# VH-VL binders against q9nrl2r1430to1533: the designs that were tried, part 113

Target 1, 104 residues: q9nrl2r1430to1533
Amino acid sequence: GGVHELSAFEQLVVELVRHDDSWPFLKLVSKIQVPDYYDIIKKPIALNIIREKVNKCEYKLASEFIDDIELMFSNCFEYNPRNTSEAKAGTRLQAFFHIQAQKL
Key: E = the ipSAE of ESMFold2; O = the ipSAE of OpenDDE; V2 = 0.75 times the mean of E and O plus 0.25 times the DockQ between their complexes.

## First folded at step 7 (VH-VL)

Design v40 (framework fv_ficlatuzumab)
Fold by ESMFold2-Fast, scan of step 7:
Structure v40 (fold): chain C 104 residues (1-104), chain A 122 residues (1-122), chain B 107 residues (1-107)
Amino acid sequence: as target 1 above (104 residues)
Amino acid sequence: QVQLVQPGAEVKKPGTSVKLSCKASGYTFTTYWMHWVRQAPGQGLEWIGEINPTSGDTNYNQKFQGRATLTVDKSTSTAYMELSSLRSEDTAVYYCARDGYRYTSKGYFDYWGQGTLLTVSS
Amino acid sequence: DIVMTQSPDSLAMSLGERVTLNCKASENVVSYVSWYQQKPGQSPKLLIYGASNRNTGVPDRFSGSGSATDFTLTISSVQAEDVADYHCGQSYNYPYTFGQGTKLEIK
């Protein structure tokens, strides 16, 4: 991607970070506090990692950016049972993302 | 040092309501979910519900839905549990307890208040 | 609701003995089981979370194991200060639920 595309990714990540339901996704899950997480989740990711990749121009295509965001949600639903606060936050934030991603 | 400070005791009549407090210190109050758990005399632990101090989002044990209300005051780092329509069966020690994981309701409780003994009797 | 059943209800051990406490979930809870120690007149204290992870400051003699429906708390060499009620709890599904507790006493 070009400069215009990178600006769009940055704007979307900022909107996700500011969303009320972003709290489970802001930083990588701590192995010390949640040791079984990394036994279940093989490709951990979080919004801070995605934002760093945007700033370093590591996304060449919008599809690569979208794939990383979707991996983040997929990890949430894989690890957290459906009736948890984390899964509910993930569901709402993912719906918000799908609406905003149409602008990409 | 993480501390959760609760009042020692409350005595209420059946049919009334009570609002119990839990004053947190030693950590950033908004970054951990707060839980409420009770224990009737000689009995096991019973989970009442949880609150996210940042969003105000709550989840309740269905047994307490409609009777328990969890709130927080971020300015004083204090969590509250209000329980209405009190019955003698609500006599128990009520604990607040911090979730063990930052930003996430993981459902294990790393620090507990000393508990408030609520006695409901006529 | 997921029912947690602990066994035995109570036991008395001699100092230095190995003790095992059992906790059974009525359905699969993966590894979302924690163990708490509660001494008389005190609040519970976290010993183990995620079935097998020892909480900070908990002595090495305490260990947790198990998965799915069957979980165990082991004290490799029981000490006098270990006299307490031990509670297991699951956090896999709402509502979070606890077992009835096991009372540990010294002979």
Scores: ipSAE 0.000, ipTM 0.580, lowest interface PAE 14.8, mean pLDDT 87

Design v41 (framework fv_ficlatuzumab)
Fold by ESMFold2-Fast, scan of step 7:
Structure v41 (fold): chain C 104 residues (1-104), chain A 122 residues (1-122), chain B 107 residues (1-107)
Amino acid sequence: as target 1 above (104 residues)
Amino acid sequence: QVQLVQPGAEVKKPGTSVKLSCKASGYTFTTYWMHWVRQAPGQGLEWIGEINPTSGDTNYNQKFQGRATLTVDKSTSTAYMELSSLRSEDTAVYYCARHGYRYTSKGYFDYWGQGTLLTVSS
Amino acid sequence: DIVMTQSPDSLAMSLGERVTLNCKASENVVSYVSWYQQKPGQSPKLLIYGASYRNTGVPDRFSGSGSATDFTLTISSVQAEDVADYHCGQSYNYPYTFGQGTKLEIK
């Protein structure tokens, strides 16, 4: 009746979006704001894209969902040096994700 | 209308500390990084550091590391910069300035406070 | 630290003249350069960000160009209200750094 339960993937994405360290991951990196990003990163992804894929039932296996989240973190650490705010946020958010993903 | 309001002036003795305020209004305070920049009389701009009001993450110019401390009070939409062990060369106008991008640390300073003139003299 | 060098240090122009201000970075900063106008007794105001994007409300006579290490701010027809110090700054790497400024005066 008009109200639908969230999937386990949707619940986890919502918790990631709500986390204080989600700010580098909420949307695709803008090539206007970060002009050299797409010269380095060839498979861009962000939480809004992952959430859209969850809502369209595009993940057939939990491993596919986990792979997209890990790609997002891998891109962060590839582009951003370890001492940057993005890399520090990514490190903390990835640790949070690994704890939550154990429930999947 | 975005506004960053700072007090006009502060006078301190060498060896003391000062805590300068920057009250933000006209936008959601937690969504943009806040920067602190100073300008000594007749000189150029010098970046002190930045703070994320949501996470509390800070980055400092190494020149100020250990002397400058950036904090925020989310309930009052106020950013603070504390500078310790004041010297005469710390005499400058201190500006707070809002970061121009929400989702990347690489950016620009889109709105500036009016500045606080800090005078350090014996 | 990345050193930003502005030239000239100061210049005096006649109304309506085209003026060009230069900003050089000691290493590649891609396009992470912004220009700020500071009128006497006022705080800096953003003119240009990302080397070439004009901020909202900034007159069309102001334009920015450049990439890598060499950046330029151009005022196509200088007006009396353009009397100010102009600062360039990079946000490519920490610490963020600014040039020493260029003072623009009217003859």
Scores: ipSAE 0.480, ipTM 0.854, lowest interface PAE 2.4, mean pLDDT 91

Design v42 (framework fv_ficlatuzumab)
Fold by ESMFold2-Fast, scan of step 7:
Structure v42 (fold): chain C 104 residues (1-104), chain A 122 residues (1-122), chain B 107 residues (1-107)
Amino acid sequence: as target 1 above (104 residues)
Amino acid sequence: QVQLVQPGAEVKKPGTSVKLSCKASGYTFTTYWMHWVRQAPGQGLEWIGEINPTSGDTNYNQKFQGRATLTVDKSTSTAYMELSSLRSEDTAVYYCARHGYRYTSKGWFDYWGQGTLLTVSS
Amino acid sequence: DIVMTQSPDSLAMSLGERVTLNCKASENVVSYVSWYQQKPGQSPKLLIYGASNRNTGVPDRFSGSGSATDFTLTISSVQAEDVADYHCGQSYNYPYTFGQGTKLEIK
């Protein structure tokens, strides 16, 4: 990635953060609040971490950025049963992401 | 300081509906989910449902699905629970309660309203 | 639905006595159990969350323990202001459910 790709990643992350369904993804949960999460999820990630990586220019390829976003959704569906609010929010936000990612 | 303000009492006839309010203050209303819980006289607590004030997404206890409707008014920081087809068994104190952790549904109820006593009688 | 069962239904104790209240879940809820104190005519107040974490402002005489299906609330030295109904509840799965409550009285 270049300067234009970095601004595109930043814009997309900002759109995801502002989306009504971003709440499960804004930051990592505490081990104290959700003690079994890290026993199940081996590669935790959240939008604040992804945004920090964008700001530090750590994504060399658009595919690396997309992979981190997809990992975030994959973690959501692995931890949360389909009938939960997290899974419903994740389903809608992932669909939104797929539409917006076409601009990349 | 966090406050959830509810009316003290409501009296309704069987077959009617009621819309109970819960006005929040002392925090950013859209940040935390709101729950509704009832308690019949001398009985335990019964969860009715929850709402995300940002998205409007709701989850209901199946016992109340189709009869209970949860909504919010972001401009007034007020949550509402409407309960239709009222029966005498719906006589209870109805509480709103804030979800204690914004990043997971597996939270707790950290602040509670004082409750509205709903009496359903002819 | 996950059924939460509390025991005993009621308990009378002397000031300064150590007391334990029990809560059993019908299936594994990991540690997603909270305890609420409810004094007569008042709303419930959060005491313990996540089985063992004391809420801010709650006296250290209150402690929670347990995991999976068996949970305990302990009051190390009961005081007069502790007279209340105590409710346990699980938030592991929908619908969220509560036990029937344990009434704590001073003899």
Scores: ipSAE 0.275, ipTM 0.807, lowest interface PAE 4.0, mean pLDDT 90

Design v43 (framework fv_ficlatuzumab; at its last look DockQ between E and O 0.85; V2 from the best seeds 0.00; counts 0 for: pae E 6.4 > 2)
Fold by OpenDDE, look of step 9:
Structure v43 (fold): chain C 104 residues (1-104), chain A 122 residues (1-122), chain B 107 residues (1-107)
Amino acid sequence: as target 1 above (104 residues)
Amino acid sequence: QVQLVQPGAEVKKPGTSVKLSCKASGYTFTTYWMHWVRQAPGQGLEWIGEINPTSGDTNYNQKFQGRATLTVDKSTSTAYMELSSLRSEDTAVYYCARHGYRYTSKGYFDYWGQGTLLTVSS
Amino acid sequence: DIVMTQSPDSLAMSLGERVTLNCKASQSVRSYVSWYQQKPGQSPKLLIYGASNRATGVPDRFSGSGSATDFTLTISSVQAEDVADYHCGQSYNYPYTFGQGTKLEIK
């Protein structure tokens, strides 16, 4: 670990946030907007939370960072049917992430 | 305040195409999905489709798949719906309606345009 | 497609009476049901979202309830200005669908 890994995580989060398909993932799902979300998803996570963890140096291993990102996508696919815009966006963003994660 | 402005009426012949506009103001246009809903005379509401003004992503009612095309012009905060191969059954008031939630495809329609009456007749 | 069925098709009530409009989904739509009021010659107006949440500016005499397949819009004391068509709609699955509407009139 170290400064280089932290910078890599930061850069990747920035790229994810800027991606056109990031809109479902920018922040935690609102319980008001989706009343049953947290009845189904037990480990909610979003890019803003991941960014905060990166900024606080909470990721000691790249695998930990990757696990949180994958959890974020897993949650999306668990809650949303494949034909939803959220799932479609998630699929594309995850593919992008997998490519970028090769740099880690 | 949020406003969605649509032209009053269009008259078309069967087999032709029409492109309806919906100009949005009073909010960040790219933040909310835009929907299109029509209502035939004396009938209920029928959902046509939705578009993400940022990405251009769309979802259509299968009934209109291949005939309806949703687009946006971000520079003018205007949404468009083009409907081709018009039929008499397409005669209806066509509404644009803003999605009530940000950054989700699920939700309600919190603001509606005044609607455009499309008349398809020989 | 999920079919939304409203009942009754039309209703005539006296001023001040309690009005109950029903909306039934052919399958569970969870709580993703909205109600709209449409006065003659006007666009639909949002009344209720998420089955039971009153939209901003909507009088408190309007209320929504229900979950899964059975939903209700209630007007505790109907007023003259409430004459309109009322539409329920689901946004749980594509395509989004609406009921056929209920016409409310005053006697």
Scores: ipSAE 0.318, ipTM 0.827, lowest interface PAE 2.4, mean pLDDT 93
Fold by ESMFold2-Fast, scan of step 7:
Structure v43 (fold): chain C 104 residues (1-104), chain A 122 residues (1-122), chain B 107 residues (1-107)
Amino acid sequence: as target 1 above (104 residues)
Amino acid sequence: QVQLVQPGAEVKKPGTSVKLSCKASGYTFTTYWMHWVRQAPGQGLEWIGEINPTSGDTNYNQKFQGRATLTVDKSTSTAYMELSSLRSEDTAVYYCARHGYRYTSKGYFDYWGQGTLLTVSS
Amino acid sequence: DIVMTQSPDSLAMSLGERVTLNCKASQSVRSYVSWYQQKPGQSPKLLIYGASNRATGVPDRFSGSGSATDFTLTISSVQAEDVADYHCGQSYNYPYTFGQGTKLEIK
């Protein structure tokens, strides 16, 4: 993608980071705090990594950016039972993302 | 230095409600979930619930569902637990405790308040 | 609810002895077990989190081990200041639950 797409991706990531439900997604899950996470989740990702990829122009298509965000939510729902705070935050943030992503 | 400051004691009659406070300092209040845990005299610890100070999202132990209400006041960095329909069995020390890890509910309680002794008696 | 069971209920040890406290979960909690020390008249203090990680400022004589359903807290050489109740708790599933506690006394 072009400079206009990069600006749109950056703007959306900033909105996600500022959202109240971003707390489970801001950084990679710690292997010290959550030791079995990396045994279960094979493609870990977080908003700080996605933002870095945006800044390095690593997303050639909007679909690649969307895929990384969706992977982040998919990992959350795979690891965390439905009744957890992470899963609830993920559900709300994903809905917010889907609304904002229509502008891409 | 992280501190969670609670009042020393409260005395209430059965059937009334109480609202206990926990004033946080020494960290960014909205960054960590806050828990409430009680301990009846001579007994073990019992988890009441948790609140995210940023979103206001709460999770409760079903035993306290409908009787306990957790809230926060971000402007004063204070967490509150309100417990209604008090019974003698609610006599306990009530602790607030900070969730030790920002990015998962599967954490631990890293800092504890000194506790408020609630006595429910006629 | 996940039931956490501690054993023994109480024990008295001589200064310098190795102490092992046990904690059993009624179902797998993976490694989401923490240990708390509570001295008389005080609030609980975090000792171990994630089954085996020492909290900041905790002496290296304290260590934790275990996974799934069986967990242990070991004090390699018990000191007089270790007189306390020790609680294990799981944070894997709601509601978070604690064991009944083990009381440690020094002879």
Scores: ipSAE 0.252, ipTM 0.801, lowest interface PAE 4.2, mean pLDDT 91
Fold by ESMFold2, look of step 9:
Structure v43 (fold): chain C 104 residues (1-104), chain A 122 residues (1-122), chain B 107 residues (1-107)
Amino acid sequence: as target 1 above (104 residues)
Amino acid sequence: QVQLVQPGAEVKKPGTSVKLSCKASGYTFTTYWMHWVRQAPGQGLEWIGEINPTSGDTNYNQKFQGRATLTVDKSTSTAYMELSSLRSEDTAVYYCARHGYRYTSKGYFDYWGQGTLLTVSS
Amino acid sequence: DIVMTQSPDSLAMSLGERVTLNCKASQSVRSYVSWYQQKPGQSPKLLIYGASNRATGVPDRFSGSGSATDFTLTISSVQAEDVADYHCGQSYNYPYTFGQGTKLEIK
């Protein structure tokens, strides 16, 4: 897409990364540290990967960018029970994302 | 290189409170959860709670919720646990322990402090 | 709360014997089990994480196995330095819980 869309995707990703609740989402989960994660999560994604896709202009539509962000949260809620620190962080960051995404 | 340093002992009377410290060094303090675990004399280990030093998020064992308060001081890389309304059953060694994995709470305790012996009597 | 039950409570073994310590969870904890060694007068030390991975610096005579609810720690040839309490713990659900421990002595 256009210059405005690239700036909006980059701005949103920067805001997500800076948010205190981003800690579960910064990088892909380590299979060594969390041995069963990839038995459950088949489409892994993290903020560093999404940011790289923005940098390489791999998103053609805002819906594609939003889909990757929502996949990131969906993976969190699928793997983690609702009372875990990861799921709570995901809920708060997703709420923040929804507010900011209205600008897209 | 990773060190978690705790005072050796504390003595308190029932009904009072205590604030135990855990000084961390040799790693980036804010990127790892800190946990507190106690061990009464001759007994097993009991998890008290955890704190994320960046966000301030805490999770407590329900047994201690309302009495235990976990805090951190990022400028000194120090974790604290305050336990109020002390009773004789709180006599135990209290450990701080580092979470062995960043970016998930489903890790293990890879480094432990030497423990502080809290005696609640008199 | 998930209850972790260790067996036996204690045992005394001859040098060189194979030791198997058991840990059973009251419900599935997947593979989120760790084993800790605690020598007399010392803090716990991590031996095994993720049910079966040896921590750095742990002798290869120590091994872990199991999944879901049934877990074991095996010491293939017990040494005098292995005298300790052994704890299993789960980190799958809050609150995190530990077994009551197994005391290992050498005859």
Scores: ipSAE 0.075, ipTM 0.747, lowest interface PAE 6.4, mean pLDDT 89
OpenDDE, second read of step 8: ipSAE 0.230; ipTM 0.798
ESMFold2 (binder alone), look of step 9: mean pLDDT 93; pTM 0.949

Design v44 (framework fv_ficlatuzumab)
Fold by OpenDDE, second read of step 8:
Structure v44 (fold): chain C 104 residues (1-104), chain A 122 residues (1-122), chain B 107 residues (1-107)
Amino acid sequence: as target 1 above (104 residues)
Amino acid sequence: QVQLVQPGAEVKKPGTSVKLSCKASGYTFTTYWMHWVRQAPGQGLEWIGEINPTSGDTNYNQKFQGRATLTVDKSTSTAYMELSSLRSEDTAVYYCARHGYEYRSKGYFDYWGQGTLLTVSS
Amino acid sequence: DIVMTQSPDSLAMSLGERVTLNCKASENVVSYVSWYQQKPGQSPKLLIYGASNRNTGVPDRFSGSGSATDFTLTISSVQAEDVADYHCGQSYNYPYTFGQGTKLEIK
């Protein structure tokens, strides 16, 4: 726990951001580009937000960190049909995450 | 090694249906999405659809929506593609192809069957 | 649908020459492009994905490059066994689509 977990979270976020399929998740969805997004998604989250939470030591448990990451993917799959590029990227990134999360 | 085995050929008349098989071996069948791609004589490749062998989830090229049906038999590690209302334009080699997975995968077909030649003619 | 356009349609090269095959996407496909080699009478074979031939068993003379809309497959020194049709394909969005193919022959 503690510093060790923080470091692990930081590293994992870095790896997620650097992943080729991170593009849908780097920042919050633009309300201008997707006007109805926030009518559907009530708990928006993105990797930059998760990174900030990590930096601020807001995660006390690995499960909390994992929950936010899973929420991020859940939002993607809720809004985006399976046949979208975003959903495809999310599927691949989530698979990567599940493997990396074993290190937490 | 990974192998995808398909029958050599099928001959059908217009208006009928065909069900092509693809038997997988050398890997965990349920772990990889299976795709179907066809190639008309002298033409390029055309994606038909994909199926998740575990869940049965499918996605189709809209061109084939309602006419192509992908299924799997997990007990025999076999994928199937049924194509109905056959037309002469459906004459092609039909391939099954495994979706590859890798770190930072870009989405690709890493193994292909040898293909089944479907001839549709009166 | 995303249209993949390959160029040239056909190419005849001398042994040992550098070969460059092009593939252009009608829209940004990021880097989700793969190349396949199809020798006469055979099924397609994965050649390059994500600009890499890692774990494909493909000779080092093959390389891929490009992003967004413009992609290239390069054969640094073409060999007799490289005679084949080459296909590019995108997996960025459904439906997956392929180019029309490039036929490579040796003079």
Scores: ipSAE 0.018, ipTM 0.658, lowest interface PAE 7.1, mean pLDDT 90
Fold by ESMFold2-Fast, scan of step 7:
Order: C-alpha cells, then structure tokens, then sequence
Structure v44 (fold): chain C 104 residues (1-104), chain A 122 residues (1-122), chain B 107 residues (1-107)
C-alpha cells in the first residue's frame, strides 16, 4: 500500500469507532475484568491498536488491514457465546464492516 | 455523587401490568448498562435483565422473557421496567443497578437504587 | 442456569471474631463472583468483585478469595455495623444468578 489506501483504512476505522456496536472493540480487554480472556485469546487486538497501526503505516497491503479487523471479530466470537451482548454487537458491526470494506 | 432514584411503593391487582422507573444522576447515563434485580420478602436476589442505554439492546433472564420489557429515556436519564400479567409471586422489592464492568457479559453491580416495593394483591 | 449456594444460612458471631462465609457455584465460573452486603431496610452494596477485588471505600477487614466453584468472603474482625445479609452472585454466564444469602448477626 499507498498513501490513498492508508487514508481509506483510517476512514473505515473512524466509521467503525463511531458505530453504536463498537463498544466491545474500542480497546483491549482488561485482565482484571476478564481474567481468563488471555488464556483463551492468543492474538488480542482492538480498534485503538488497529488505528495506531494505520497511523504508523504498518499495513503494506489492504489484506493485512482486513485480516486484523477479522481477527478482532474472530476473537470476539471465540471468547463470547452467541447469546452475549458482545457477540450480538460483533455480529452487527462485522456486517457493517463487510459492506464498508467493499469500497477498499 | 452517583444516584439511582426509584419510587417507594406500588400496589397492583393480579393480571395487570406495572411500569417502574429508575432515574439516574451523577454520571453519564449512556456509558453504563442498567440492570434490574428483584427480591421477594425474605428471599434472595433474582436477576431480571439488562439494557444498553445507548443502543437499546437488552438481555433477559428467560424466566421473565415475554413478561418483562426494559426501556430507557435518554433525555431524562431514566430506565424503566414494565412487568405484565402480574401474579402474587411478583410481590418483591425491585432494584435498578448500574453495571460496573466495561465488559458487559461479565458484570457486577456497583450502584443500586433504593428499590420499589411492588405488592400484587386483590 | 448456574446455581449459587451459600453456607451457612445464618450465623451469630462475637465482636472481633473472624467470620468466613462460603459460596459454591454448580459449575465453573472462573472468578466472576461478586459479594454484596445488605443491611436491614437498605439496598445491596458491592463489597467484592471478580472474587478478590475490594470495591472502593470497603474496609480492609473484608476480603474475598476462591476460584472455579468455591468462593469465600472473610471478615477478619467483625464489627457491630457488619450485621447484614451477604449475597454472592455469578456473572460468568446468563442469566446472572445469586445465592440465597447468609445472615450475619452479632452475639
């Protein structure tokens, strides 16, 4: 990737952050609040980390950016049973992401 | 100071419905999920459900699914619980309580209202 | 549903004694257990969350421990103001559930 792709990634991350269902994904899960999370999830990630990577130009390909977003959703569904608030928010936000990612 | 203010008492007849209020102050209402918990006389606590004040998303204890409806009014920082088809066993103190964790499915209740005593009798 | 069972149902202690209250989950809840104090005529108040974290403003004499299925609330030196019902609850899975409560009395 070029500079225009990085600008597109930043726009998409901003749209995800503004979405009502972004609350489970804004920052890394707390070990105090969720002590077994890091025993189950081996590659933790959140929107603030992804945005920092975009700003530091760490994504060379659009596929790398998309992979990190998908990892974030995959972690959510691996840790959270389907009937939880986190899983429901993740399902809706992932659908929104798939629509927006078509523009990339 | 965080406060959750509830009415003191409500008396209803069996078969009717009731809508209980919980007015929040001292914090940003939309940043914390709100729970409803009841306690029958001399009994333990029973979780009814939770609501996200921002999105309106709810999760219910299956025992109350279809009878309890949780809503919020963001303009007045007020949470509501409506309970329909009232029975005598619904006589209890009903509390609203604020969700303490940022992770919503792993909550604890950091502030509680004073409770509303609902008496269901004819 | 996860069933929380507290023991004993009631106990009477002398001032200054060490008090131990037990809470058992019917299945593994990791450490997602909180303890609430409810004084006569009052709403519950959070004491401990995440099995062992003391809530802000709670006296140091209160401590929580345990994991998986067995949890304990300890009061190192019971005071007169500690007369209350104590409730444990799990937040590991929906629906959130509570024990039946333990009534603590002095004398």
Amino acid sequence: as target 1 above (104 residues)
Amino acid sequence: QVQLVQPGAEVKKPGTSVKLSCKASGYTFTTYWMHWVRQAPGQGLEWIGEINPTSGDTNYNQKFQGRATLTVDKSTSTAYMELSSLRSEDTAVYYCARHGYEYRSKGYFDYWGQGTLLTVSS
Amino acid sequence: DIVMTQSPDSLAMSLGERVTLNCKASENVVSYVSWYQQKPGQSPKLLIYGASNRNTGVPDRFSGSGSATDFTLTISSVQAEDVADYHCGQSYNYPYTFGQGTKLEIK
Scores: ipSAE 0.332, ipTM 0.806, lowest interface PAE 3.4, mean pLDDT 90

Design v45 (framework fv_ficlatuzumab)
Fold by ESMFold2-Fast, scan of step 7:
Structure v45 (fold): chain C 104 residues (1-104), chain A 122 residues (1-122), chain B 107 residues (1-107)
Amino acid sequence: as target 1 above (104 residues)
Amino acid sequence: QVQLVQPGAEVKKPGTSVKLSCKASGYTFTTYWMHWVRQAPGQGLEWIGEINPTSGDTNYNQKFQGRATLTVDKSTSTAYMELSSLRSEDTAVYYCARHGYEYKSKGYFDYWGQGTLLTVSS
Amino acid sequence: DIVMTQSPDSLAMSLGERVTLNCKASENVVSYVSWYQQKPGQSPKLLIYGASNRNTGVPDRFSGSGSATDFTLTISSVQAEDVADYHCGQSYYYPYTFGQGTKLEIK
């Protein structure tokens, strides 16, 4: 825990949201547009949910924050085949995240 | 208004290369990915590739990988497609088209250039 | 590569008739299908994106529907200016692919 960690989480989420490749991750997948998504993905998550959790001080440890971000990427790669724009965006954004997460 | 301006026609010999241009205006050039699509006479549309004008990142149809090169000049808001080792079957209308959503999402081609007719003949 | 198959290849309709154009994907492409209208000598023009969203300026007689592998473009009351080739395309998988087109003519 700590104030520095919570401040760093907010900054990191903002950087992820602003990244060109954040578009698949900004909000939860629509069940209307993607009806089989929730049959395959059992723990859905998105950047808007993670940001809400940061704002409510729900992350007690940096590892919990990192786990939620990694779950988001894992869901992307599980649902979307490697040769999709979502998977390619996820790959680039995850690499960006790993560089930024070194500051945590 | 959004415009993508392309030259009308280009004639090239087999084995040469061509560099086609697409000049954008009416929007912020760096905000939208640019696509290249061709159409052979009497045939359907064929996607060649896409480029992010901000980062220079590209994705290609593997059929054109190694022959097609996409570039941009941000200072002139111009996208380019270079196609090498030209063959007669490369004769087609070549379109540039704007990705319909900002910052690369699951998109569509919302604005199209008028197309450049490339004729490859000896 | 995802194969997009359109049907019929061509059709001729009477003014005011309801017309349906079909587009089938060889694999699930979710809702990432767009429809383009191409009149002779012109570039394609976006009609529908995301399977069912009309592009700005497109008349409301045009509508799109479908998901997964089966998609339809409907013109509720065909007009003379609707004579064109209609192309569907998917943007879910790389490479992006298009159908062969359906030619619409008026009797």
Scores: ipSAE 0.306, ipTM 0.808, lowest interface PAE 3.5, mean pLDDT 91

Design v46 (framework fv_ficlatuzumab)
Fold by ESMFold2-Fast, scan of step 7:
Structure v46 (fold): chain C 104 residues (1-104), chain A 122 residues (1-122), chain B 107 residues (1-107)
Amino acid sequence: as target 1 above (104 residues)
Amino acid sequence: QVQLVQPGAEVKKPGTSVKLSCKASGYTFTTYWMHWVRQAPGQGLEWIGEINPTSGDTNYNQKFQGRATLTVDKSTSTAYMELSSLRSEDTAVYYCARHGYYYLSKGYFDYWGQGTLLTVSS
Amino acid sequence: DIVMTQSPDSLAMSLGERVTLNCKASENVRSYVSWYQQKPGQSPKLLIYGASNRNTGVPDRFSGSGSATDFTLTISSVQAEDVADYHCGQSYNYPYTFGQGTKLEIK
């Protein structure tokens, strides 16, 4: 595997993972360390889950991929107050995603 | 194995600035947010702010906004807190402390430095 | 700012007694409360995070409970080495805030 062998979805997920603001989104929130998260967020998702779906060719349409990324950001903003580092990171990463997603 | 090493004491005059250091070892410095917390003699703990060593992002307690500046030097795994316009009420032990949960800003302080006693007096 | 209030300010216990320390938040902080032990001349040490999770290496006699606004730290059988100030703190919203501390002494 090289750059030309990666799908557009794979390239974008890799860029999201490498972004400085990806830290709240890399893995599922720990239910042990943050137990109330799963009382509030009913459809948890993270970049590692989305990356696995891309690798297994589970996204048939760009809209399905975009929906999963948007769910991730929606969960962030629902759980975290606007003045938190998670919400600020989510805002910046979402803006980056929207620019890149225009090419999908 | 995780250690946060701080100088023991610093004496400053009112109106000056101080820059306190916190040297981290025993873990990957850039992975965890670093916090600064102070404790005035006989008083409780007071949160000053936090910094992400990877991005440089900071969040401050509004009480210290404009007076406290948090920075890091990744090459030496050292965090710094500069406090300006010092007053006698800034006399306190200043701790650096590591954020215990690497994926969220909401967390806990799992390892603490030994603290630097800052005395502000004329 | 969220105000954390601890009670009592101080207490003296006999070895082996059960100790209960209370912490109240002025508004809902969910489960984002941690407890720290501070011995004289030393830095704080994490005991409990997320209201009820014991930190690695902390003895089983320490336990935390509570949610929303009311939190409790329990020491099931006090030992001599437990003499310290105990601080609760919330990390739900900025600024992070701490209680005034409870001083535990042995009779």
Scores: ipSAE 0.027, ipTM 0.700, lowest interface PAE 7.2, mean pLDDT 87

